VH-VL binders against q9umr5. Designs and how they scored, part 372

Target 1, 268 residues: q9umr5
Amino acid sequence: SYKPVIVVHGLFDSSYSFRHLLEYINETHPGTVVTVLDLFDGRESLRPLWEQVQGFREAVVPIMAKAPQGVHLICYSQGGLVCRALLSVMDDHNVDSFISLSSPQMGQYGDTDYLKWLFPTSMRSNLYRICYSPWGQEFSICNYWHDPHHDDLYLNASSFLALINGERDHPNATVWRKNFLRVGHLVLIGGPDDGVITPWQSSFFGFYDANETVLEMEEQLVYLRDSFGLKTLLARGAIVRCPMAGISHTAWHSNRTLYETCIEPWLS

## First folded at step 17 (VH-VL)

Design ye62 (framework fv_nofazinlimab)
Fold by ESMFold2-Fast, scan of step 17:
Structure ye62 (fold): chain C 268 residues (1-268), chain A 123 residues (1-123), chain B 112 residues (1-112)
Amino acid sequence: as target 1 above (268 residues)
Amino acid sequence: QVQLVQSGAEVKKPGSSVKVSCKASGGTFSDYAISWVRQAPGQGLEYLGEIIPIFGTANYNEKFKGRVTITADKSTSTAYMELSSLRSEDTAVYYCARGKYDILEGFSDFDYWGQGTMVTVSS
Amino acid sequence: DVVMTQSPLSLPVTLGQPASISCRSSQSLVWSHGNTFLNWFQQRPGQSPRRLIYKVSNRDSGVPDRFSGSGSGTDFTLKISRVEAEDVGVYYCMQGTHEPYTFGQGTKLEIK
């Protein structure tokens, strides 16, 4: 029988967004128990990411406990960061495939229309003033705002992403790395036509340097230092990269070709 | 100026579905969230759910999950609320209302409302 | 769900006199750093609700200055300094801090 699947949604999202994904899974893997977590829906998705991690942790514990053969995670957009933290803080997780659907794994730095919806009078060059304040860090979007022109402020002020990526020291870093490394497969999905995640390569642990030139995962200090285990996972053959063009941000969970190519092979 | 204009009154049988529309004008539809609230005759206000057109995402009050579906058509600046498996208890005026999530200036909850749509469920 | 409790539910007032409505929440409505999403709405007979106050004490454009909001945490008050005939209607408090958004049961303001 197939391992259970746990789905974690994104910003301003809910279980409703995954109705097509559930249909695809039911067609290709009939009998799979899929749980889409209805926590931090809508406005609540703006709550601090550490608060969301605690809530999702409480919800996934009983699901994992009932599945001794393991579970799969499918985590969309901001939800991919929640799942990154879950895999690090849980010393007993049994996750086989962690499938990250267009998640800003190295952070976000962009002036897309979606960002303007939350910051209508601000340019991306000025958001560091808001996000890297204690007030801004009370909002999830600011927890992964990564301004490449103010990397010193990002490293000092980010209460979430800089810590979970091992870019700033934390007392639990060694344990978090050990826990994360228990994952069977890290499946990274994203693409150039997403339109929200900026740079789109953030979904593959690439990111801007100070000149806004994208450096891929293998050129990042977090990879080179193996801060939370990316280099070890890649050497183990556990990282899968599945880029796809032509898919907008709100379509990753409802595109059949994407599902068949990038998700279906990892749902044992 | 902002206006939310809703579709006309409906009379439905138990077990059927109703779909109410809310057309936004006088502003940029995608800049705002559209929420749905109902009010049974002589009673208070009850939240059903909301849609964020720019994200294409909808969320629902747990009480109505499985029965309510909220959608948006950006080309016509129109949001829809569909409620299925109707019961007599669903008889109410259904309102759409606008919200905005501005992190710097603060959230704006239900700043403009539609005129309401009376939905009557009777045999 | 957050329960919003209003008192009184019926408020007969003499024209020109002050009126006060209380709203209590079952949980703190503080989001972060003092941001509290407590709103007040007025519903005149046969009309849609109209927002009067947002974020506890901020008055919407076009709302007369005789309306004021105050409070913190779980206890909130809407005051009308001098009630006028046009104020007849039902008043609702509403919280937007926790989903689902919830409303008080309403206070009916009537002229004696």
Scores: ipSAE 0.614, ipTM 0.821, lowest interface PAE 2.0, mean pLDDT 91

Design ye63 (framework fv_nofazinlimab)
Fold by ESMFold2-Fast, scan of step 17:
Structure ye63 (fold): chain C 268 residues (1-268), chain A 123 residues (1-123), chain B 112 residues (1-112)
Amino acid sequence: as target 1 above (268 residues)
Amino acid sequence: QVQLVQSGAEVKKPGSSVKVSCKASGGTFSDYAISWVRQAPGQGLEYLGEIIPIFGTANYNEKFKGRVTITADKSTSTAYMELSSLRSEDTAVYYCARVKYDILEGFSDFDYWGQGTMVTVSS
Amino acid sequence: DVVMTQSPLSLPVTLGQPASISCRSSQSLVWSHGNTFLNWFQQRPGQSPRRLIYKVSNRDSGVPDRFSGSGSGTDFTLKISRVEAEDVGVYYCMQGTHEPYTFGQGTKLEIK
């Protein structure tokens, strides 16, 4: 039988968003046990990411224990960051494919409609004042706000992203790297028409420099230092990049062509 | 200024479905979330679920999951709540109410309510 | 789910006298510094609920200053300094910190 699949949703989301994804999996891999985790739904998705990681960890432990052959993770948007941390903090995970659906892996910096909805009076240029405060760090979206013009503040104040990316030191960094490296495949999915994730290359570990020029993964210090294992994973052929144009942020989990091209091959 | 206007009263048979509408005016529909709350005659208030039109996402109270579906049509600034497999216990006034999410100012829960829609489930 | 318990359930009050309603939550409603999502609603006979207080102690626009909210963590109070005839109705506390949002059972305020 196929390995079980665990799905982790995004900001203001719930299991209902994945009904098409579940249909696709059932069609191509009939009999797959798919668990969409209904934790931190809706408003709770704004809770600090470390709190979410703890809750999701408690939920995935029994699923992984029942599947000695391994499990797959499909993690959408903000959920991809939750899954990054899960793979690092769990010293006995058995994840084969970690499929990241348009997740801001290097962070977010943009004036999208979603940002304006949560911060209606703020521009991306001044959001660092709120997000890098203790107040802001109590909200998930600020945990991965990455202002390229205020790197020192990001490195010092980020309670989540800077730590899991190894951009700031942490006592557990060596163990987190060892744990993350146990993943079988890291499947990165994203595209230029997403409209929310900014820069869209953040889904592939690319990000803005101080001049807002995008530098790809291989030029990031995180990759070059191999802080949590990206360089090692790429060297052993474990990183899959699957960019696709024409897909908006809320459509990644409901596009059949995307599923067949980028997801289906890694559920085998 | 802001108004939430709901559809008219409904009488339904057990086992059928009902779909109640909530039209928003006096502001940008996509700037806020719409929650649904019901009240059985002479009883208290019970939350069913919420939709965030800008994300196209909805979440539901576990008690109603599988029976309730909340949708939004941004072109008409209208949210809908559909409840299926109706029972006599579903007889209630159904309200829509607005929620504003603002990280800086905090969340504003149910600052404006619709007038309510009476749904009667009888044989 | 978070259980919201109100007391008293029935509150007969003499016109012009003060009234007080208590609300207790089964879990802390604190999200972060100053962000405790506890709200108070008034429902007059035949009408939709109307919010009086949000975030524990903030009064909505148009709500008379004789209404005040206070409390922290799990214990909250709504006070009316001088009850008027128009205050007759059912009062509900409601929490938005934890999903699903939950309401107290309601307190019916009546003139003696």
Scores: ipSAE 0.748, ipTM 0.865, lowest interface PAE 1.3, mean pLDDT 92

Design ye64 (framework fv_nofazinlimab)
Fold by ESMFold2-Fast, scan of step 17:
Parts: sequence; structure tokens; C-alpha cells
Structure ye64 (fold): chain C 268 residues (1-268), chain A 123 residues (1-123), chain B 112 residues (1-112)
Amino acid sequence: as target 1 above (268 residues)
Amino acid sequence: QVQLVQSGAEVKKPGSSVKVSCKASGGTFSDYAISWVRQAPGQGLEYLGEIIPIFGTANYNEKFKGRVTITADKSTSTAYMELSSLRSEDTAVYYCAREKYDILEGFSDFDYWGQGTMVTVSS
Amino acid sequence: DVVMTQSPLSLPVTLGQPASISCRSSQSLVWSHGNTFLNWFQQRPGQSPRRLIYKVSNRDSGVPDRFSGSGSGTDFTLKISRVEAEDVGVYYCMQGTHEPYTFGQGTKLEIK
């Protein structure tokens, strides 16, 4: 019998985006109970990420309670950050595979169609003025905006990502790390042709330095300090990296080859 | 000028499906979300769902989940709403309307509407 | 879902007199500091709805200043200072703060 799968969507998404993913799972793992959470759909995906974490937490508790053998999470785009926080705030989660599908794990810094659509008069170079205000932090996209040229402002103003990554101190950091380390596998998926997640290596905990040169996960302070357990997970053999070229941002959940290569092996 | 032009009236049998179109002109189709709202004769307005054409993402009112499908064709600047398993209660005028998600200026909810498409479900 | 309740549902008004429509939501419509997504629409017989007011109190371009919106939290009002013959129609409030978006049941304004 296969463990249940819980799917958490991204910015402006809903369960409809995952219809192909559900077909693939049904074909390869028939009988799997898949729950796609329809919370914070559409414009509500712009609500503060901590608010979203609370709502998703309430939804996943009864699913996890019914599955003593464990569950798998598939978390897409912004949803991957929600799942990061869920794994940290839940003292009793029983997640086996956490599959992060093109999520900006170290943050976002890009002039993408999303930025132009939401902030038509802003460039990535000046968005820090908006995002690092109290007003801006009321929007999910600003909760993971990470301007590498204003890292001091990011560390001080980020109400979500800097805290969940352990880049700024929090009273619950030790408990969050302990909880996160309960995960069986951290499966990281992303690629250079995504076109939205910038830099794309953010999906693998890489990110820009002040010169916009990408430094990989093992060069990040959060990894070196083991702030929330990445170094421990890697040493345990629990981190899986699955990069794939040729996949655009809205196609990660509908590409059969991607599913067979990066997702299917982790759905025991 | 912004204009949303919908397809013509339809008469359908119970149990069939209907697909209504909404063609956008006078503005960039990809700059907006397109929502669908219906109105039964003599009744109020009811939201069905929306699509964000630039990303191909669609969101639905749970009431219609599994029966409504909203799609977009960027090459023709046209959004479609398909409603399946039609019942007499689905007899209504179906409207498309646009939304703008500008965080700095504020969200623009349903600022422009199509002319409406009458869908009649009868045997 | 957020329930939007309008009162009155039928509003006969003498030409040139003021009219007022109330709209109440079952939940707060405040998104963030200062932003409340409450809209008012007018639907004339045989026509598509037309937005009059957005974000509680902002008039759309071309909407006469006879129309004004006010309110906060869960209680909102649309006022017409002096009703004209062209104002005949059904008025709807609509919330855009919570999905799914929901409408009031409508208020039919008729000249006495």
C-alpha cells in the first residue's frame, strides 16, 4: 500500500494545476490517496506566508493522523516554502518524502513576468523599498524576496524566509530544526529553463552573492552553520537533487519524464 | 479601448456540455485575469472561476469544481468557459469580466465585462 | 464562503430624492492596513453589470459624483445623493477579499 500524498500549490494556483500529476501518480502507484489542498487559492496565495502555514497546518493534521506509516508532500513553487515551515512548526509530523518542485528555497530576485504583472512600474533593483516595508511583508511574494544587494535589509525585515532559514535568530529555532530533521527525504527539483524562479539554483539552496554570482548550497552560511539541518540531512544521505533542463515554471507538474525521473522514485 | 466580446447564445440538452468564449481586445490579454460570473433569470450574480492566461493557471469556485473548466488561447486572446453535465438550473447568462492584480495601485475587480452569453438548458 | 447581505432588496425612490443601500459581510473584508476589497455594481435592464465603486469609496472613471461609498470591516453603504431616471436598475455589492468572490443578493431601485 502506498503512503498518502499531500500536494501544496503555488502562487495564484489551485488543485486544477495538478490534474496531470494526479494522472501520473494513479498510473504508477494505483490506490495512492492524493489530497490536493485548495487553500489560499488564486489571489489568497498573496496572503502572508505565516498565515498560509497556519491554514495548511490545520488541513494536514487529520491527514497525517490517519496515516501512521507516514505521508509524502509534493510542494510546488511558493508552496515549497509553506511546506518548509510546516515541517519546522509541527512537533509530530510523519513526512517521509518532501518533494520541493521548483521552489525558491533561498528566495527570489528576478525581473520575471510575475514581477512585471504584480509590480508593473518596479524593477528588481528597487523592489526592496516596497518588500522590506511592513506593508510589503503583508504579501507572500515579499516574504521570500531576497535582494542580494541589500542583504542587511533582507535579514532585518524578512518576516518569513530569513527566520525559517535560520538567517536571523528566533526563540523556536532549536525546536524548528529538530522537527525539520524528522523528514525522511528532501527531494529538490528545479532547472535552468524555469524562467520564473531567479536564480533557478534557489530551488537547490543556491543563491546570488553581492556580485550576482551564484553560490551553491554547500557555500551558504545556512548550510555551513547547519541552521535548520541541511548539513545533517546531507550527511545522512537524505537530500536528493534532481535538476532538469527544458522545463518552464508552469510545466513542472505536467511533465511525464520529470515525474518518472524525479518524483516517482520517492512515492513509496 | 478595452473590450470583451463573447460568443452567441446556446441551447443545450440536459447532460451535455457548453463552451462559451470571451475574446479580449484593446489591451494586452496577458496583463489580466479573466473571471466568469453567471446570472440565472431574475436572480443574482454567482462567481464560477478565473484564469490567468499569462501562466495558464485556473482557479474555481468549489461549487463548480469538477464541472467547470476555464482555458485560454493566447494566440487568439480568447478565454473559454466549459460547463459539463448541464442541468436546467444552469440556465443563465454567463459573463466574462477582467481583473488586474497590481499590488501598488490595488486590485481591479471586474472593471470591464463582456456582453453576456445566454445558455438555455432544456429538453 | 463569505455571505453578503443587502438591505433593502426593493427600493422605490421619488425622483430627485436620496437613496441608500446597505451591505453587510459575514467576515471582515480587510486585506491589509487600509485595503478593503468591497465593490459596488449597477446593472441596468438588459445590460451587463457596470462597476461604480471599488475599494469601498473610490468612484470609477465616468461615474457621477452623486454616487458615494462608505463603510469599514463588515458594514458598507452605497449612497445616491439625488436619484435620476437613469439610475433605475439592480445594485450589487461584491467582496474580493476572500475566494470565492461573492455578491449580495441585489437591490432593485425603481422610480415611484
Scores: ipSAE 0.651, ipTM 0.833, lowest interface PAE 1.8, mean pLDDT 91

Design ye65 (framework fv_nofazinlimab)
Fold by ESMFold2-Fast, scan of step 17:
Structure ye65 (fold): chain C 268 residues (1-268), chain A 123 residues (1-123), chain B 112 residues (1-112)
Amino acid sequence: as target 1 above (268 residues)
Amino acid sequence: QVQLVQSGAEVKKPGSSVKVSCKASGGTFSDYAISWVRQAPGQGLEYLGEIIPIFGTANYNEKFKGRVTITADKSTSTAYMELSSLRSEDTAVYYCARHKYDILEGFSDFDYWGQGTMVTVSS
Amino acid sequence: DVVMTQSPLSLPVTLGQPASISCRSSQSLVWSHGNTFLNWFQQRPGQSPRRLIYKVSNRDSGVPDRFSGSGSGTDFTLKISRVEAEDVGVYYCMQGTHEPYTFGQGTKLEIK
């Protein structure tokens, strides 16, 4: 029988967004138990990411306990960062496939509709003044704001992303790395037409340098240092990259071709 | 001058569906989230759900999941609330109301309301 | 769901006298770092609700200064310093901190 699937939604989202994904899974893997977690829905998705990690952790523990053969995670957008942290803080997770749907794994730096909607009077060039304050770090979007022109501030002020990526030291880093490395497969999905995640390569652990030139995962210090296990996972053959053009940010969970190409093969 | 204008009263039979509209004017529709709230005669206010038109994302009160669908048409600046499998206890005035999510200035909850749409469910 | 409890539910007041309505939430309404999304609405007979107070104590534009809000955490109060005839209606507290958003039962303010 198929392993259970746990779905974690994104910013301003809810379980309702995944109705098409559930239809696809039911068609290709009938009998799969799929749980879409209805926590931190809507505006609660703006709560600090560590608060969200705690809540999702409490919800996934009983699901994982009932599935000794393992579970799969499908984590969308901001939800992919929640799942990154879950895999690190849980000493006993049994996740086989972690499927990251267009998540800003190295952070966000763009004048997108999300930025304009949440910060109507701010440009990406000056948002660091707000996000890297104690006030700003109380909002999830600022927890993964990564200004490549103020990387020193990002490293010192980011209460979440810099820590889970091992870009700044943390007492639990060694344990977090050990826990994360228990994952069977890290499936990275994203594409150039997303329109929200900036740069889109952030979904594949690529990011801007100080000149806004994108450097891919293998050129990142977090990869080269193997800070949380990316280099080890890649050497193990456990990282899957599945880029797809033509998909906007809100369509990753409702595109059949994307599902068949990038998700279905990893739902044993 | 911000206005939310709703469609007219509806009379429906049990088991049918109703779709109520809410047209926004006097501002940029995409700058706001639109929520739906109902009020049964002589009773209090009950939240159904919310849509963020700029992204097309919606979230719903668990009590109404599976029966309520909220959509938006940005070209006409109109939000819709559809409630299916109607029962007599769904008889209520249905309101749309505006929310703004500005992190720096703070959230603005239900700052402007539509005039309400009476939906009567009777056999 | 967060339960919002208002008291009293019926509030007869003499014209020109002060009135006070209490609202209690079953959970803290503090958003992270001090924001508290507690709002007060007035509904006059036959009309849509109108917001009077947002974020505990901020008065909306056009709302008379005789209306004030206060409170923290789980306990909140709406005060009218001098009740006028036009204040007749039902008053609701509402929390926006936790989804689903929830309202109190309503307090009916009447002139005695």
Scores: ipSAE 0.653, ipTM 0.829, lowest interface PAE 1.7, mean pLDDT 92

Design ye66 (framework fv_nofazinlimab)
Fold by ESMFold2-Fast, scan of step 17:
Structure ye66 (fold): chain C 268 residues (1-268), chain A 123 residues (1-123), chain B 112 residues (1-112)
Amino acid sequence: as target 1 above (268 residues)
Amino acid sequence: QVQLVQSGAEVKKPGSSVKVSCKASGGTFSDYAISWVRQAPGQGLEYLGEIIPIFGTANYNEKFKGRVTITADKSTSTAYMELSSLRSEDTAVYYCARTRYDILEGFSDFDYWGQGTMVTVSS
Amino acid sequence: DVVMTQSPLSLPVTLGQPASISCRSSQSLVWSHGNTFLNWFQQRPGQSPRRLIYKVSNRDSGVPDRFSGSGSGTDFTLKISRVEAEDVGVYYCMQGTHEPYTFGQGTKLEIK
């Protein structure tokens, strides 16, 4: 009687990318109902994150309703931010384990080959001009662009990440915090060899200061203020940190050792 | 300058599979997405799916999910479309086409096409 | 799926006269801030499709200026100001705003 698992994919992704993950779950937890949500696949993954949250919310409601003992979420890359918002906007979620698989929880500041694919003429140092415009905020990747040298622009222009992290005020912040705190376990996974998520510590709520020195979660204002419940969850023993070296960004959902070490223990 | 060169015509039996190739020349195919479109004789164009080699991701038209698989080999700059459980209705010319995702300039959909590969499904 | 409807489906035109093809989508093709992913393709007999117009009104390199695209939202038009013999073929509109990408039925342009 394992709890159902809901999988939320990343940028330009679809359910096919998770075939190995599904094989691992079937081997260790046979009979688990795993649903990989085929919403905002491919090009649609570039849609604004709030639009994606709305669509994924509609899809997860009936799955959660049919599972009175709870569900688990496995949310990959950009999908981890979708799941962050889902847990905040849903008054009635019954998520036990939220497994965040190399997701830029504090944002992204890196000009990897993948970013250059979408912005061929831009460097990370000048992307703030694009991303912090109304035009840029209509693309998901700009919704979590976090330039540490233009934090004032990030706070004022980010329509998504600054709000869900409680870095800018929102009328629903108190309700979002209450809802997020209903989660059983927050399992954070990431590593130094990811090559895409920059800094990689963003997957653990760490991020650059203005000098590009990484400050860990416990040094972040969002943690210290307990803006959406990280400090409360940590005190409750509900945060699990599972860093692993040697894994590239596109391999997190297809590495057996990673699965056995970081994911399998949290799938009851 | 840029060419997409497809494999030759195929004749297949019902229930079998076909794998069509599309080799990109005159540039780096990793900079582009490769889409597959088919056209039954005398009919219109129908989208099957797309692969983005740099991301390692493929996306499919739901009508073909479970039967179509799109893959890419970066070392040979070649994309492949495999269609299984073939029916007579799958008789068509299969095209590959190139798309560029430039957020600043806008998406450039299907700017270059391959020559097409005729797949005939007959008993 | 977004349904793309072309009219007319058959377009006999006298050489040297203008021609116009309409394309309507079942829902808006606006992505963001002026980005509308509506494309027009020409397929001459026995050839692969060739893109003529992208993002509603932008002509591809090498496409004669007698071809123009216009429209917004759900209603789009491809216009040929003066039809030439080489323009014979089937014309398709295509939307890339919503997945799966979809094409119109095609308009067969013939000389009278």
Scores: ipSAE 0.728, ipTM 0.863, lowest interface PAE 1.4, mean pLDDT 92

Design ye67 (framework fv_nofazinlimab)
Fold by ESMFold2-Fast, scan of step 17:
Structure ye67 (fold): chain C 268 residues (1-268), chain A 123 residues (1-123), chain B 112 residues (1-112)
Amino acid sequence: as target 1 above (268 residues)
Amino acid sequence: QVQLVQSGAEVKKPGSSVKVSCKASGGTFSDYAISWVRQAPGQGLEYLGEIIPIFGTANYNEKFKGRVTITADKSTSTAYMELSSLRSEDTAVYYCARTHYDILEGFSDFDYWGQGTMVTVSS
Amino acid sequence: DVVMTQSPLSLPVTLGQPASISCRSSQSLVWSHGNTFLNWFQQRPGQSPRRLIYKVSNRDSGVPDRFSGSGSGTDFTLKISRVEAEDVGVYYCMQGTHEPYTFGQGTKLEIK
């Protein structure tokens, strides 16, 4: 009776990270068919996001086709951006709840230990030189690098995020907006203690201005222009915001209180 | 002076488990991934899985899913590989090896290896 | 899984003569912009593997220039221009482009 759930993991992740999430779903919604997609695991999570979108699309089509009453998506971290693009490029998706677990929806601009791991000789202020090159755009992390001090380069060079957010023109923008608007609920989850997603408000479509002051979703040009449907969804009552403090980046899929508060209500 | 030092040889009975350690020195433990590779006597190399301490994530070769667990202790700069439900076919030298992920320079796969740990499964 | 096939599996060579090992992958190993994650390792008797070549043709520090790697896509070659006694061992190619990472069967180089 419950709609199937499709889970899309994050950077350097795999289905094994969702063991606790699966336990929680089984306890509260027994009989739910949960598919954690084992695509682009580990190192392959660094492949270009458009490549990941195509692979995940092929995997979700048969699942959606078998579930005429709809499906739910739970998409973690980088996986939330994959799901954003899936909802836009699929003319026939039947997603009810899109649950975004601490995903950098407006991009990433942080110099965390995680970035130093992938860019050991670079600081966030200089990462734009690598990420906004053709070379950098062949790596997923650079596809959503959003330097607020080099917005002109971001708009020109971003092969993924600037396009999916409608920040740069694309021939398919009107169709992508119509497709995205078919989603039943957009459930946004994130929090100040994540430690990786910078600014953490990116999970709620907020982001830095040129002075590194965070502007919330309603002050973003993409919202004001309704570029891919955020303003329409909010007016429809379809956007749910569920911030929670005290949760680190690798704990969003394994915290019971988070699950019960932010995820469980949207799985029917 | 990057060095990976592994624990000593083990002799185990079928059905038991073994946990091999790999202590990193010389470099920053959290700056790289640690992979595990085994080699049965007279055979080639076989990949088991990899842990990325900074992300807290591990990924496993499908062949060993359910039997292998790779963990890391940042405080001691030590990675562990635990293999359960041991069979005679698991008799092998188990190696840890380092991978450095660098987007600008490219990935440096298995650039340094531990000395190996012989695991013998016999009854 | 990507299958890595080496030939020959046994390579007896005379000291000072050249040696060549072929490695073929069942799928393309190209990631992007020239980055092809094909590596070559040497394992001397009783020792851990040692990386000789990374990203098809890049020689590791301390590896003699008589070792060279070449190839593209699915076909790769390791060449030793003048074999020396210390080159005895098993040579493995390894791909890191697709998970799980896979190795060739190994080529045993022996002095005849």
Scores: ipSAE 0.719, ipTM 0.860, lowest interface PAE 1.5, mean pLDDT 92

Design ye68 (framework fv_nofazinlimab)
Fold by ESMFold2-Fast, scan of step 17:
Structure ye68 (fold): chain C 268 residues (1-268), chain A 123 residues (1-123), chain B 112 residues (1-112)
Amino acid sequence: as target 1 above (268 residues)
Amino acid sequence: QVQLVQSGAEVKKPGSSVKVSCKASGGTFSDYAISWVRQAPGQGLEYLGEIIPIFGTANYNEKFKGRVTITADKSTSTAYMELSSLRSEDTAVYYCARTGYDILEGFSDFDYWGQGTMVTVSS
Amino acid sequence: DVVMTQSPLSLPVTLGQPASISCRSSQSLVWSHGNTFLNWFQQRPGQSPRRLIYKVSNRDSGVPDRFSGSGSGTDFTLKISRVEAEDVGVYYCMQGTHEPYTFGQGTKLEIK
């Protein structure tokens, strides 16, 4: 029998976006119980990420409790950050594969159509003034805004990403690391043609330095310090990297080749 | 000069489906979300769901989940609402309406509405 | 779902007199740092709804200053300082803070 799959959507999203993904899973793993969580849909996806984590936690507890053999998570875009926090705050999660589908794991710094849609009069270079205020931190998009030119402000003001990545100290950091390390596999998916996640390497824990040069995961302080367990997971052989070109941000959950190559192998 | 123009009235039999269109003009289609609201004769307003064309995402009122599908075609600046398994209780005027999500200015809920499309479900 | 309750449901008013419509939500409509997504719509007979007020108290362009909105948290009011014949119609409050968006039952404003 296959382990249940829990799907967590992204910004302005809902279960509808995953109809093709569910068809693919049904075709290759018939009988899999797939739960796409319709929490924080649409506008509510802009709620603070810690609020979303609490709500999703309440929803996943009974699903995990009913599946003693474990569950798989497929978490898309912003949803990948929610799942990162879930794996850290839950002392008793039984997640086997955590499949992160084009999620900005090290944050976002891009002047994209999505940014202009939410902040039409702002540029990426000045959004830090809004996002790193207490007011801005009440919006999910600002919880993972990571301006490489104002890293001091990001470290001080980020109420979410800097904490779950261990970039700023937190009383629960040791427990969060222990919990995260319980995951069986961390499957990272993303690609250069996404067009939204900037830099796209953020989906693989790479990110800009102060000169906007991308440094890959192994060059990041969070990896080198093993702040939440990336170095330990890599040493265990538990990190899978699956980059794919030619896929736009809204197509990750509906591309059959992507599914067969990057997702299907991890749905035991 | 924002205008939302909907398709014409429909008469449908129970069990069939209907697809209503909403064409946006006078603004950039991708800058806004499009919501669908219905009004049964002599009754109040009821929200069905919303699509954000720029993200390609849709969300639905749980009451209609499984029966309503909202889509968008950015090339024609048109949003669609399809309602399946029609019942006599689905007889209503269906409206599209526009929403802006400028975080600094604040959300602009349902600032412009289409003219409405009467959908009658009868045998 | 957030329940929006309007009162009165029927509002007969003499021309030139003020009118007031109340709207109460079952949950707080405060989003963050004072942002409250409470809107008021007017529907004249045979027409589509038209937004009058957004974010509690902001009047839409072209809406006469006779219309004003106020309130906070769960209690909101739409006021018409001097009712005119063209104001006949049904008025709806609507919340956009929690999904699904919900409307009040509507208040039918009629001239006495």
Scores: ipSAE 0.688, ipTM 0.848, lowest interface PAE 1.6, mean pLDDT 92

